# Ledger of designs, part 5: VHH binders against F-box protein At2g26160

Target 1, 331 residues: F-box protein At2g26160, of Arabidopsis thaliana (Mouse-ear cress) (q1pez8)
Amino acid sequence: MEKPEWSELPGDLINLTANRFSSISDVLRVRSICKPWRSAAATPKSFQCNLPSSNKMIETVLSPTTFFRVTGPSSCSYKGWLIRTKQVSESSKINLLSPFFRQLLTPSQQTLDLLKFEVSEIRQSYEIHIFDKYLIQGVIGKEGPSHILSRVVFLDNLIFAVGQDDKIWCCKSGEESSRIWTKIKNQVEDFLDIILHKGQVYALDLTGAIWWISLSPLSLLQFTPSIPMDYDGYDSCNKRLVEYCGDLCIIHQLRLKKAYIRRSQRTVGFKVYKMDEYVAKWVEVRSLGDKALIVARDSCFTVVASEYHGCLNNSIYFVDNVRKSVIRMKL
Key: E = the ipSAE of ESMFold2; O = the ipSAE of OpenDDE; V2 = 0.75 times the mean of E and O plus 0.25 times the DockQ between their complexes.

## First folded at step 1 (VHH)

Design d2 (framework vhh_7d4b_2; at its last look DockQ between E and O 0.17; V2 from the best seeds 0.00; counts 0 for: pae E 13.0 > 2, placed apart)
Fold by ESMFold2-Fast, scan of step 1:
Structure d2 (fold): chain B 331 residues (1-331), chain A 122 residues (1-122)
Amino acid sequence: as target 1 above (331 residues)
Amino acid sequence: QVQLVESGGGVVQPGRSLRLSCAASGFTFSSYDMGWYRQAPGKQRELVASITSSGGSTNYADSVKGRFTISRDNSKNTMYLQMNSLKPEDTAVYYCATEYSSGWYVDEFDYWGQGTQVTVSS
């Protein structure tokens, strides 16, 4: 009862006549309405950044995607649904994306004319699209930020990304002439992830070590030692960075080693570690409490489970490559 | 690889019942919310009923509430629509479709069956 019957987000919202929501299909009925929600902050826009390659410049486009929590009309419940949206420059249309996969959702032909609803911005992310015909044909070995699990971080006028070569690349977000991707020099390690945390960009390498990006001069400096990949006898090759309760955390995705082939490729659990920033030491997080982690193809973030209809406490939602679906595991 | 196959349609008199089935293959059926849609000639395709992946929650269009019942059997990868007290206005091609992998997030593309004709006539 603490929640007002209608709460207004900072920014412009379309208030529509309430017809009733009880499911995800009801939420998707409004997707035919252009610009149903807006942020008080500047509207995210696509950027063109150029990748130098031999005798030509390859066009790359950073496309913003936004995760929202959408609640039903009026305040029958403050619980909502998680959606992901992308603005398409060519059509001036907002498309729905899967929060977990990089797939656009097929548009529904069913719409409700007018609805009252509330939306809350959860997270911003960016996708990198490369407009080179040979790279689109799946040619491997091309230089640049062509990583299919795009990991993009903005820090002031700088853009950082993990490229297809598993190296960190940098670009300026200013005028078009300055939007040229440059690989950070002297990278020996391969990188899995990058994150902006407390005004600083951190990178995670394949060995579990954390690096920080120094801006003057631009360079990568190792902050923590490597974490043993084979601790507890599990394969921990897949690792992600996430911000949890204001702390920088690492997620270790665990698979059984050298067991039955199907089992060795299947996720069997997770371990989460919090960075103690004072001593540069990892401390195990044994419970997520009232929260859940979303471990998606290009995004990793925390939600408060009670704010969603079917989201469970102390849970990790992730893509299972064996089952090819989203599954949940309790931490 | 992914297939949804509807069955159980036919011609029936007003007031009678039909049971539609949708057999799913090529994906993890138990992870998907499912729905029944219908389309009459010259009209938009509309959602008739939906069911969550666990079967714990259902939703119905106002026009069919109290007459239609959606259910599923995850062990058989099959969804059903029990249609009671059929009216001429229920005449349409009925389609089964995936809705979403979960009740709290939008995370899947739509898979559609080929449809099954239901005709309610005297």
Scores: ipSAE 0.149, ipTM 0.516, lowest interface PAE 3.5, mean pLDDT 71
Fold by OpenDDE, look of step 2:
Structure d2 (fold): chain B 331 residues (1-331), chain A 122 residues (1-122)
Amino acid sequence: as target 1 above (331 residues)
Amino acid sequence: QVQLVESGGGVVQPGRSLRLSCAASGFTFSSYDMGWYRQAPGKQRELVASITSSGGSTNYADSVKGRFTISRDNSKNTMYLQMNSLKPEDTAVYYCATEYSSGWYVDEFDYWGQGTQVTVSS
């Protein structure tokens, strides 16, 4: 059977097919096949949306980002690299970023030929940018403080976010003009993080309790008890949600309790907890096994360590605020 | 321009109370973590207490825990430090501060007030 000349496939069909892909990687693959396909298949539209704020002087902008595993053609070990991508507005260009930093991996003149690499999507996420209008007066682009890192979840046609008021907000995903944010009613607790797990949305409050978000009616229900863990001599102010081996877990980042400027505080360790469903108690996860935990700015997730260059088993990778470098800690 | 103005300092006897205030302007107060620092003569500046932007979480130095209370009123752009059971060791210049960060993994910059003198003496 003569191989079909795929380059002659009608552009409309290519575009229709590309638009049905659920992953950015698939669209990129389509665009990498040939010039006619590249021309026919539009890049996914980047969207920006404003997150809810209790103060009009604060602008919070959401932009999509995706984590990928990239492997080279000559890789005998099939080990890959962890990278992050960001779409440049409405252009066909996608920037390659460090998974931990908002920094370009390559100069703007360099391009990645996807025909030479195997690219697989790991996780979709969103970058959150907070702008203080008072601070940026006269200076465009100065970003303000961000307490919101991975505080956004997409579920079908809904967006959930932890707002600047530390409360959970919801809006319909659609055209920008139709995005009306609604605060979930009767929230007593403040929230630190939000995650999609097994098709459901969960939120982490300041006490370390996980809450389940009901869609009908839109409400919050406490799902787990609090984690009243007082670490002697340590501060666990940074808590994150992560899925590990099918379980929803909480990550506690530990810093020394010192009576000096917080920015100078170093991370000294991590604690990971999972819920024992039988006894409804938190249990410490003492080993990640063959996996590594990636604590990135916009997302937390686990990877099989052996599949990535530079990743070791039972390790946590994060950025230290003082060193401004990626640090590895053994759990 | 970011401005932090401390008030409420003074001279008190041991065991007495003072309430410090910090009036903030030039930034969106409700979006920033705030804190009180103090510097005694011949000593390094140290954190006394901190409070999150929403006021939902507070942190205290061990030396003041149980005696001092940090709070904030975001509607008034003001932070407070209630100091009870004052001791001579609490004598210092107290500074209001805010931490500025564009994210958890970027450089943070601190803004400081001019400070207010607190003297505890018999």
Scores: ipSAE 0.028, ipTM 0.408, lowest interface PAE 4.1, mean pLDDT 80
Fold by ESMFold2, look of step 2:
Structure d2 (fold): chain B 331 residues (1-331), chain A 122 residues (1-122)
Amino acid sequence: as target 1 above (331 residues)
Amino acid sequence: QVQLVESGGGVVQPGRSLRLSCAASGFTFSSYDMGWYRQAPGKQRELVASITSSGGSTNYADSVKGRFTISRDNSKNTMYLQMNSLKPEDTAVYYCATEYSSGWYVDEFDYWGQGTQVTVSS
């Protein structure tokens, strides 16, 4: 049987984030209360980075997107809403989006006055847009951008992402005229995810081993052994990195294969692994306690469930790639 | 530049065998579960067989169990379908495809070959 009805849990969470915000037209006031955004060395903006391909350079655009917790005035409930934001073109305006679908929360040119709310940054991420018809699959003659929702990691003016070839690519973030994606040399493994953890860049390979990325020189060193992979009837390649309680963990999304009906498409559960450093052995995290995991396509992070409207503890929230709805599963 | 190229189709008499190959390039073949599908004229495309990325597990449609064998060679980026004891009902265009979805990738990828015709004359 399917775990929790998608229409109950996902709709309630999305509805709380979408219908609790007022619409106000003063965008300049929004800039003044986004303190974590303004305290950075530079205000994040979209920028272009070229991807070498055959005999040409393919344009890619990195657009910042940030997850925030938004709470009402001090007299309101302690609980808040999870929202996502992104920059509007070359302006300093910020669109408010639903956290999982990147749908606009203010469908018109309306502007929310966040001076009436408190906002706290949770996690910054990026969208990568690729303008090349050869990277878009499915329909004959289809053209346009392809959204690659790889986790993007910034460290020391370097940008890292896992490409569609399952290799780690990097680009300098501060070089306006010469930003070119380059592949880190001598990658013998394929990678699923990348994360910044305690000031270092880590990558997750297909077997569930974590690699450390050195910056001087750029190189890869295996940091952990592989996780156990013996899951009869499940695919082996749906894994993500997350910080949980200060530790680097692996989330394995268990997808059921149904050869009789359709290709493997639905998620039936999750396993979360934490490294026991004393024995160099993966151990299963059996409960998230008072926390929940937010598994978006371009980001994966933990929240304290009690701080959010409609968020249940010991839960994983993710998007079903078939139903296009937010699903909750208890760990 | 993703390519899936089927080969080995043809016209064969009932009871004979054919071996289909699917050559993959332009993506990390060993990261994907793979499948063979077929489509007879006027019918919906259906799964024939699937195989995990490691080759450790296989699945078959009831109509082909015991007659067809799926396999893969990750060092050659190639998947195979050995089709024994062919019947006229096996007449179809056969396609190879990836079974991996974008649940953990940035975007969803669905790769299909152009198909190879298999005709079993009665």
Scores: ipSAE 0.000, ipTM 0.144, lowest interface PAE 13.0, mean pLDDT 69
ESMFold2 (binder alone), look of step 2: mean pLDDT 83; pTM 0.834

Design d3 (framework vhh_7d4b_2)
Fold by ESMFold2-Fast, scan of step 1:
Structure d3 (fold): chain B 331 residues (1-331), chain A 122 residues (1-122)
Amino acid sequence: as target 1 above (331 residues)
Amino acid sequence: QVQLVESGGGVVQPGRSLRLSCAASGFTFSSYDMGWYRQAPGKQRELVASITSSGGSTNYADSVKGRFTISRDNSKNTMYLQMNSLKPEDTAVYYCAAVLEYDSSGWTYDYWGQGTQVTVSS
């Protein structure tokens, strides 16, 4: 097993992305978004879904954000930049966001001209906004979807989210009267993540077991056994689901245990596992090969490293609580 | 460094109007939901109004609905509270607040301004 490469951090991937994209934005100047892009960006719309709380309804709004790969005009081999965008509701402009944070890359609004650059969609995600005096202060009744994590999946006419109470919540996307958050019944487990994989919604519990969400009737069914986690001196409470080479995998983020609060714990490494369907056991993924994993706030996904500026093979890019910046670790 | 600076408070007579401003710096203002809170002597701090990052949705306390309007200008990193038909009961220190998110594990931090005094009296 390799040691953590703290002293060999590649630098701030966000700074590299922001710097190169800022240069491109300067070339674009003030250009309108093309209609095909506006159509595609407008397809995922903001949804209002209400959360029942005691004797009132709390307004929640799901706002789409999209991860894109942007490349300049090129004839053969080229690299691109990873960007995240958010549609501005009052205009045809698109805000350019950090891929890992909710922050803009620049204080100025930018526009993207699809006629000049190639843009490919990588991942769609949603931000959750909740209007309540207690929630805006971070004081929690622990009801409803997590506005902090914003882990949301759409399947058919249903919307699924990880809740503030670590349970799976759902909402129908149909008529406004049916857009009410409801917790899925009979949940004993605490959940950390959800993902849409090959047309199915899977949820990851605290023990590392994957659950399948059945739509008829709506219920959670255990799909895999729990993964043993006895890493001496380490805490692996932060686990994420990711699709890697067609397989559903679990990422275990390892932190040193401390007597202090969790947010002061440093990440020291990662373990990645996939389920071997034929022998019904977990198999460690020891190398990502020519790929890298992007572990962002609202999304976790795989990229081909050679297609991105500043991206290295066999790497995991993430934000650590302590540093508040993008860090790379080799798997 | 994250800073929120309120301005526009003062002493006014009942029925008059004031406009409060909150100037934000040290974070990407347009990415975060914002709110106005107030605290009167001997009372708990309460939410007056909130606004989403885009300005597309707003929420108001029942006591101010129809009289106060929250807005924001993301190009100026500034949030506003237009206060019409002011009443003696609106006398309080008004605070600007932001909820910031720092990483993919979901840790957040709340930031507050120093407050601006609003006094409604004859």
Scores: ipSAE 0.000, ipTM 0.220, lowest interface PAE 12.6, mean pLDDT 70

Design d4 (framework vhh_7d4b_2)
Fold by ESMFold2-Fast, scan of step 1:
Structure d4 (fold): chain B 331 residues (1-331), chain A 122 residues (1-122)
Amino acid sequence: as target 1 above (331 residues)
Amino acid sequence: QVQLVESGGGVVQPGRSLRLSCAASGFTFSSYDMGWYRQAPGKQRELVASITSSGGSTNYADSVKGRFTISRDNSKNTMYLQMNSLKPEDTAVYYCAKDFEYTSGTYYFDYWGQGTQVTVSS
């Protein structure tokens, strides 16, 4: 009798389906988001932190992005779409971004009516931009916050980031003149990720060990033993931290190691471990149950699969470097 | 298809001003950091100025600091470079560029236009 309510959506919304032989109707496109979404979301401002380098300061800018779940009217009330947004300015519309890619949706100025949609904030994250003339040629000092990894956490008045040198860097979030990056002293280990979990900042090193960042004095203390994972011919160089069901977890991305100097860059599987915080031991998570993990460049988080269109249970969604597309793998 | 179209170049005498424009299409302009680069004959490309996606932060090469001003209008998908107190050393082809891509350990420019020639001659 009536058209389905979702047929009134004017644009693209991200569907987490990895196998995309679907028509355009399975992906709804929203090219501009109206001002009321900003008010619902309390989007943070971009800010500058400077990196000392020889006789100059290198400008770095932290740009906030927000992940939302968007749900349609009554016919779609239990399922939504994952979107990522970036605020253009305080007076302008919010730009819609892909959750997995930096590439934006088709440019247009269509608006979304929030009276027909519900939005809920899932996660805030930051992209790091570094302004250096040598970056263009791939010739940049190997020190300072990483624009490639974009691993940033806030704790109180402090900002922590993983650097280009795989070290942890710290900056004060106060007055602009005091926003200067400094490397935490006496780091021997190389770091892959950082996370804020239950009011504490944890850092993940290349060997799979977790370190706790102490604030008095500012230092890194080893919290768990290493998990050396070269699993009988697999390479686990890529590891991420995620919170799953209230537990701190580590994700190991497995690649098949070839007998020759070239190793396969193709991901063949994942292993997930949760930390027992009382005994500082890892326990393998063999199933994600009704949940899925979203492994994005600047954020890693858990979703309930049934709450999202095209999302499958017990799955990990990530970007594949070989195929340059969003891939789903079952845990 | 991403397109960047530079305009506003020309031949001017030292001490004069020019304003360059870059019209962008085929991508969401307001979500990318943008920059102006220049290349003189027989020299490698030099970053002249860059601007963040919001316009909230800018960076300049030492050779142009205090003389050049970069700006953008996200509603018009356009970036500008205001060039004051031009010197013979500013003679080059000027290119606008979208944020560079990182892949396989190397930085690549997403897109370069045909450029616009600026000649400062006495």
Scores: ipSAE 0.000, ipTM 0.141, lowest interface PAE 15.5, mean pLDDT 69

Design d5 (framework vhh_7d4b_2)
Fold by ESMFold2-Fast, scan of step 1:
Structure d5 (fold): chain B 331 residues (1-331), chain A 121 residues (1-121)
Amino acid sequence: as target 1 above (331 residues)
Amino acid sequence: QVQLVESGGGVVQPGRSLRLSCAASGFTFSSYDMGWYRQAPGKQRELVASITSSGGSTNYADSVKGRFTISRDNSKNTMYLQMNSLKPEDTAVYYCAAEGWEYGDSLYDYWGQGTQVTVSS
């Protein structure tokens, strides 16, 4: 779609959690029960890592969140709802969040009776909470500190993130004094995303090239060539990594290049590419078939569309930054 | 410049009340959802209460529900937390937060420096 249509947004996906509550019953209650939420037991606890900034240390806290598929009674529909949860360590409660937005539960939202539902873990992600009163004021066009972190990935007690300086940062798990973010040495390229794929951490640079993070010694090694984009008049600088059908793929988000003062660039389409192992070249994915891509702030992943209420085949679901709403586009 | 300044913390006996204030400046306060968080010694920061930009909806942690009341005055760019029937378990540093600022694909929060609340018996 060349132009976004606000009035015809997919209501089922936008209100996925709210629609789930309304479709179940008028009176719902959540209880922390080990069996229905057993898959969440593998999620690591929140912990603190400090970020050096100018002449001070900024406290950052990494909080795990998990995406689940929730289905009604097993004898009924096979379709489920996509929810995102954040575990509260001491109260044993589960906070229900929007899959696409960082949101708090309102008093108007009720609780889920876990005894009536099946849940399946789909994806784990991490939120970074930064404790500094002088943070970025991005919505009103002001600059902030260059080493704010996003896109968290864990591997072998190492934690990786992408900084606002477009560099890869690393932190080691251990004693509080050893949990300090440090920039990986000798980075010439600028990076947009990182992903854990088949036991390896990969990083995506601004040109569409994928780099491999070697752990011994800790370094970045170029894995693929840059990906050419032949879309005159479109900005393809926003790119994400995703795993699709076992392959590592790049999602290119297309925006119009010409924007005037105080106007945001709008998303007009997507392109998806994967590496062809036989000829060592990038291959455009022209259809997602029976699948959909979820492009969320903290995570990007694939779902089988038929398993979810309101989810369409061959679709990409993402956040529209202009309207702050979830939009679907067909690939 | 964006600033969040907490005040009203202190040392009180169990069963007493405190009112925390968060004075905001440097942004359109009335356009953003706000929250109070706390961090007790040896614990991670947790949400205590939140309030929508209009003040029309509030949310509370179960541990404080019925005892704490969050409110805001958009004309004064100030958010409040009225804490009644304080317990020793409420002892923590309380942080003011303005959440949901968008910068590209990322969300950022403004945080205050915190105000200490100690409930001692």
Scores: ipSAE 0.005, ipTM 0.275, lowest interface PAE 10.7, mean pLDDT 69

Design d6 (framework vhh_7d4b_2)
Fold by ESMFold2-Fast, scan of step 1:
Structure d6 (fold): chain B 331 residues (1-331), chain A 122 residues (1-122)
Amino acid sequence: as target 1 above (331 residues)
Amino acid sequence: QVQLVESGGGVVQPGRSLRLSCAASGFTFSSYDMGWYRQAPGKQRELVASITSSGGSTNYADSVKGRFTISRDNSKNTMYLQMNSLKPEDTAVYYCATTYYDFWSGETYDYWGQGTQVTVSS
């Protein structure tokens, strides 16, 4: 498997971080004097919500994470690196996270000196922590942070998420006592993803249909038709929403159906579709051109490939579920 | 949409047998490892038995080894737990569970049934 260069921090940055701290007692921290970084870190902050379960309240914390493009200090290079960050404390430190995995980029601690690098915000997403281990314990000895809610979207004073029950849940962002998750009523469909697009929240169901979340009254309205067919011999149950060139698109992950031997199967390709508004039909996106799609758990987004070290045109970057690494596939 | 529905629980006297069933839907059952967990009042939830996707390998907690048998029928999307020589200490809510591996994110999610009560008392 080929690991993308942009998925790793430059060696000079890692060496700079190591050489700056001569003592184990030194606090690793990032000095945020970049206007975009400081602005992104200020809003939104960590958000506490409660999930009711019978007579018990399950505490959930939504922690903002931000994707940045970081360019080196060299005036000759316009290419950068994709990083994901989580601020621990406004005055102390920022954790570097893997763009694709739920872990720190380097074991223990790592510091970026933002004074030496140009950074630009690409996207904000949310990491969800659940504090009731009883409900989310793993099967066959699997433990660790699990999520009852995923794919979080903020719109106005409302927060939306997809639950493990494949339904859309909503929480009001008002006073702390009112931050309680409730399931949107009268849902018949099962949902895979949600996205904020052009000021509206859209949800993707199992059949590939997109639904619009109306706020007055709070309800789900079918926005697009289902994608009427699966590819023969392929499993396309995993689908994501993404914004590509101003259009709302669906990404289909393709796996071979007859390869069922283990719980995980190898991905063999992708298909991307956008809605043609004039004919009300799904149109296949045959090429991403000069762009690439980044498919992560919390977020799916488009980047201009030429702006990143090692990023190729017309490519989709995703997690290899068999080998736990990032893989590129050409569209 | 992963759905797990347990059945077969009840009240029995010590030394008797029960057979629990777990009906699965919304995923390719034959591709996933499955397990039975139990939780007695005031105790942590514990693994009782697990079975691989093919049924070719099983694992048991020491407290039930030799008494309980886990099995699955992939053609019926159903997992079973045959519980023999039941003891009062086996009294608990029994849960069917699987770990869902999301191909998009590389993350795992645990899915649980609602549970079925097993009470062993005279």
Scores: ipSAE 0.000, ipTM 0.106, lowest interface PAE 16.3, mean pLDDT 68

Design d7 (framework vhh_7d4b_2)
Fold by ESMFold2-Fast, scan of step 1:
Structure d7 (fold): chain B 331 residues (1-331), chain A 123 residues (1-123)
Amino acid sequence: as target 1 above (331 residues)
Amino acid sequence: QVQLVESGGGVVQPGRSLRLSCAASGFTFSSYDMGWYRQAPGKQRELVASITSSGGSTNYADSVKGRFTISRDNSKNTMYLQMNSLKPEDTAVYYCAAREYVYEGDTYYFDYWGQGTQVTVSS
């Protein structure tokens, strides 16, 4: 287990860039100069949807975040740093975020200037804000609002998300007044993740089975069998979907199985399986080769390790929730 | 480090008004949902009002709805609670909170808390 250096920008680099601007006019200037920054800043940044709860509607806001690769001068563009950005809703301000945490890399009173660097968009994801009565209890720990939504996927005119009730929820993207979250009907299984892969939305259930979301009628159809969960001394504490080299893959995050009540929440390893799309069966991925997997809050994706400072081949980067830090493990 | 500092509490007569302020530092205030909680002696801490990161949506406890107004100024990194028509049952320590959502396979949250400011409504 190793804390990755590339998971955050060097402090001196942030200091050189973050103190460049002091006003909204300066932020607009950055948006005009940098094509990726300008694109991310110029477009509407949030989608408002309503979540039915008890006797009222609860406002939910989908806030886009964009992962970028930041490289040095144009002549040396093969290695860079992974960053995430978020535009403040109803604002021209651009925030620099940790790639793995929501926490911001730059002080609240600063803005950033990356004119000495090139940026490449890697992936767009969404953070979900739910404005409801669950703020009544300031509970510290692993308890979120009962209906919090995560892992947002867009397909055609529909938005899909996984609820904390472990069900798949759906909302229309096209009509502002009718953007109302509803659960897909007849869900017997509990779900952990969803992904858009080759124009199709797939959902992952607690047993490791993949389900396909049919749009006409809107329904869930089982696509693969469950994965046998016999790891001899290990429990799968989390499962995620990721696209690796064009294949749909499942990541199993493992912890030690304990015979007594004392259990560590610490991750001890990973297993990765790819779906054979023709026979609908799982094949173990024993090496990621020259690539690494990024397991972030609302996004899971593959990067070419050689394109990032401090990123190692055949590695998985994830959040260690016990230590509150980003950790690397070799597959 | 994340820091929240409440101010504006005090002793007032029933029917009067107070305005509480919460000054935030150490994080990007405009990206966080904020709320006011209160705790009376011998009771559990309860939400009074909450406001979204943009200020576009607010929520209130039934006991304060129509009397209290939550607002925020993202340019000043400050959240406010305007308390009108105060009643003896509003007597409590009022806490400012900022909500952080943390990735953990299953998304969960924790709140950053201020030290609190005392509000006493007595004749």
Scores: ipSAE 0.000, ipTM 0.211, lowest interface PAE 12.8, mean pLDDT 70

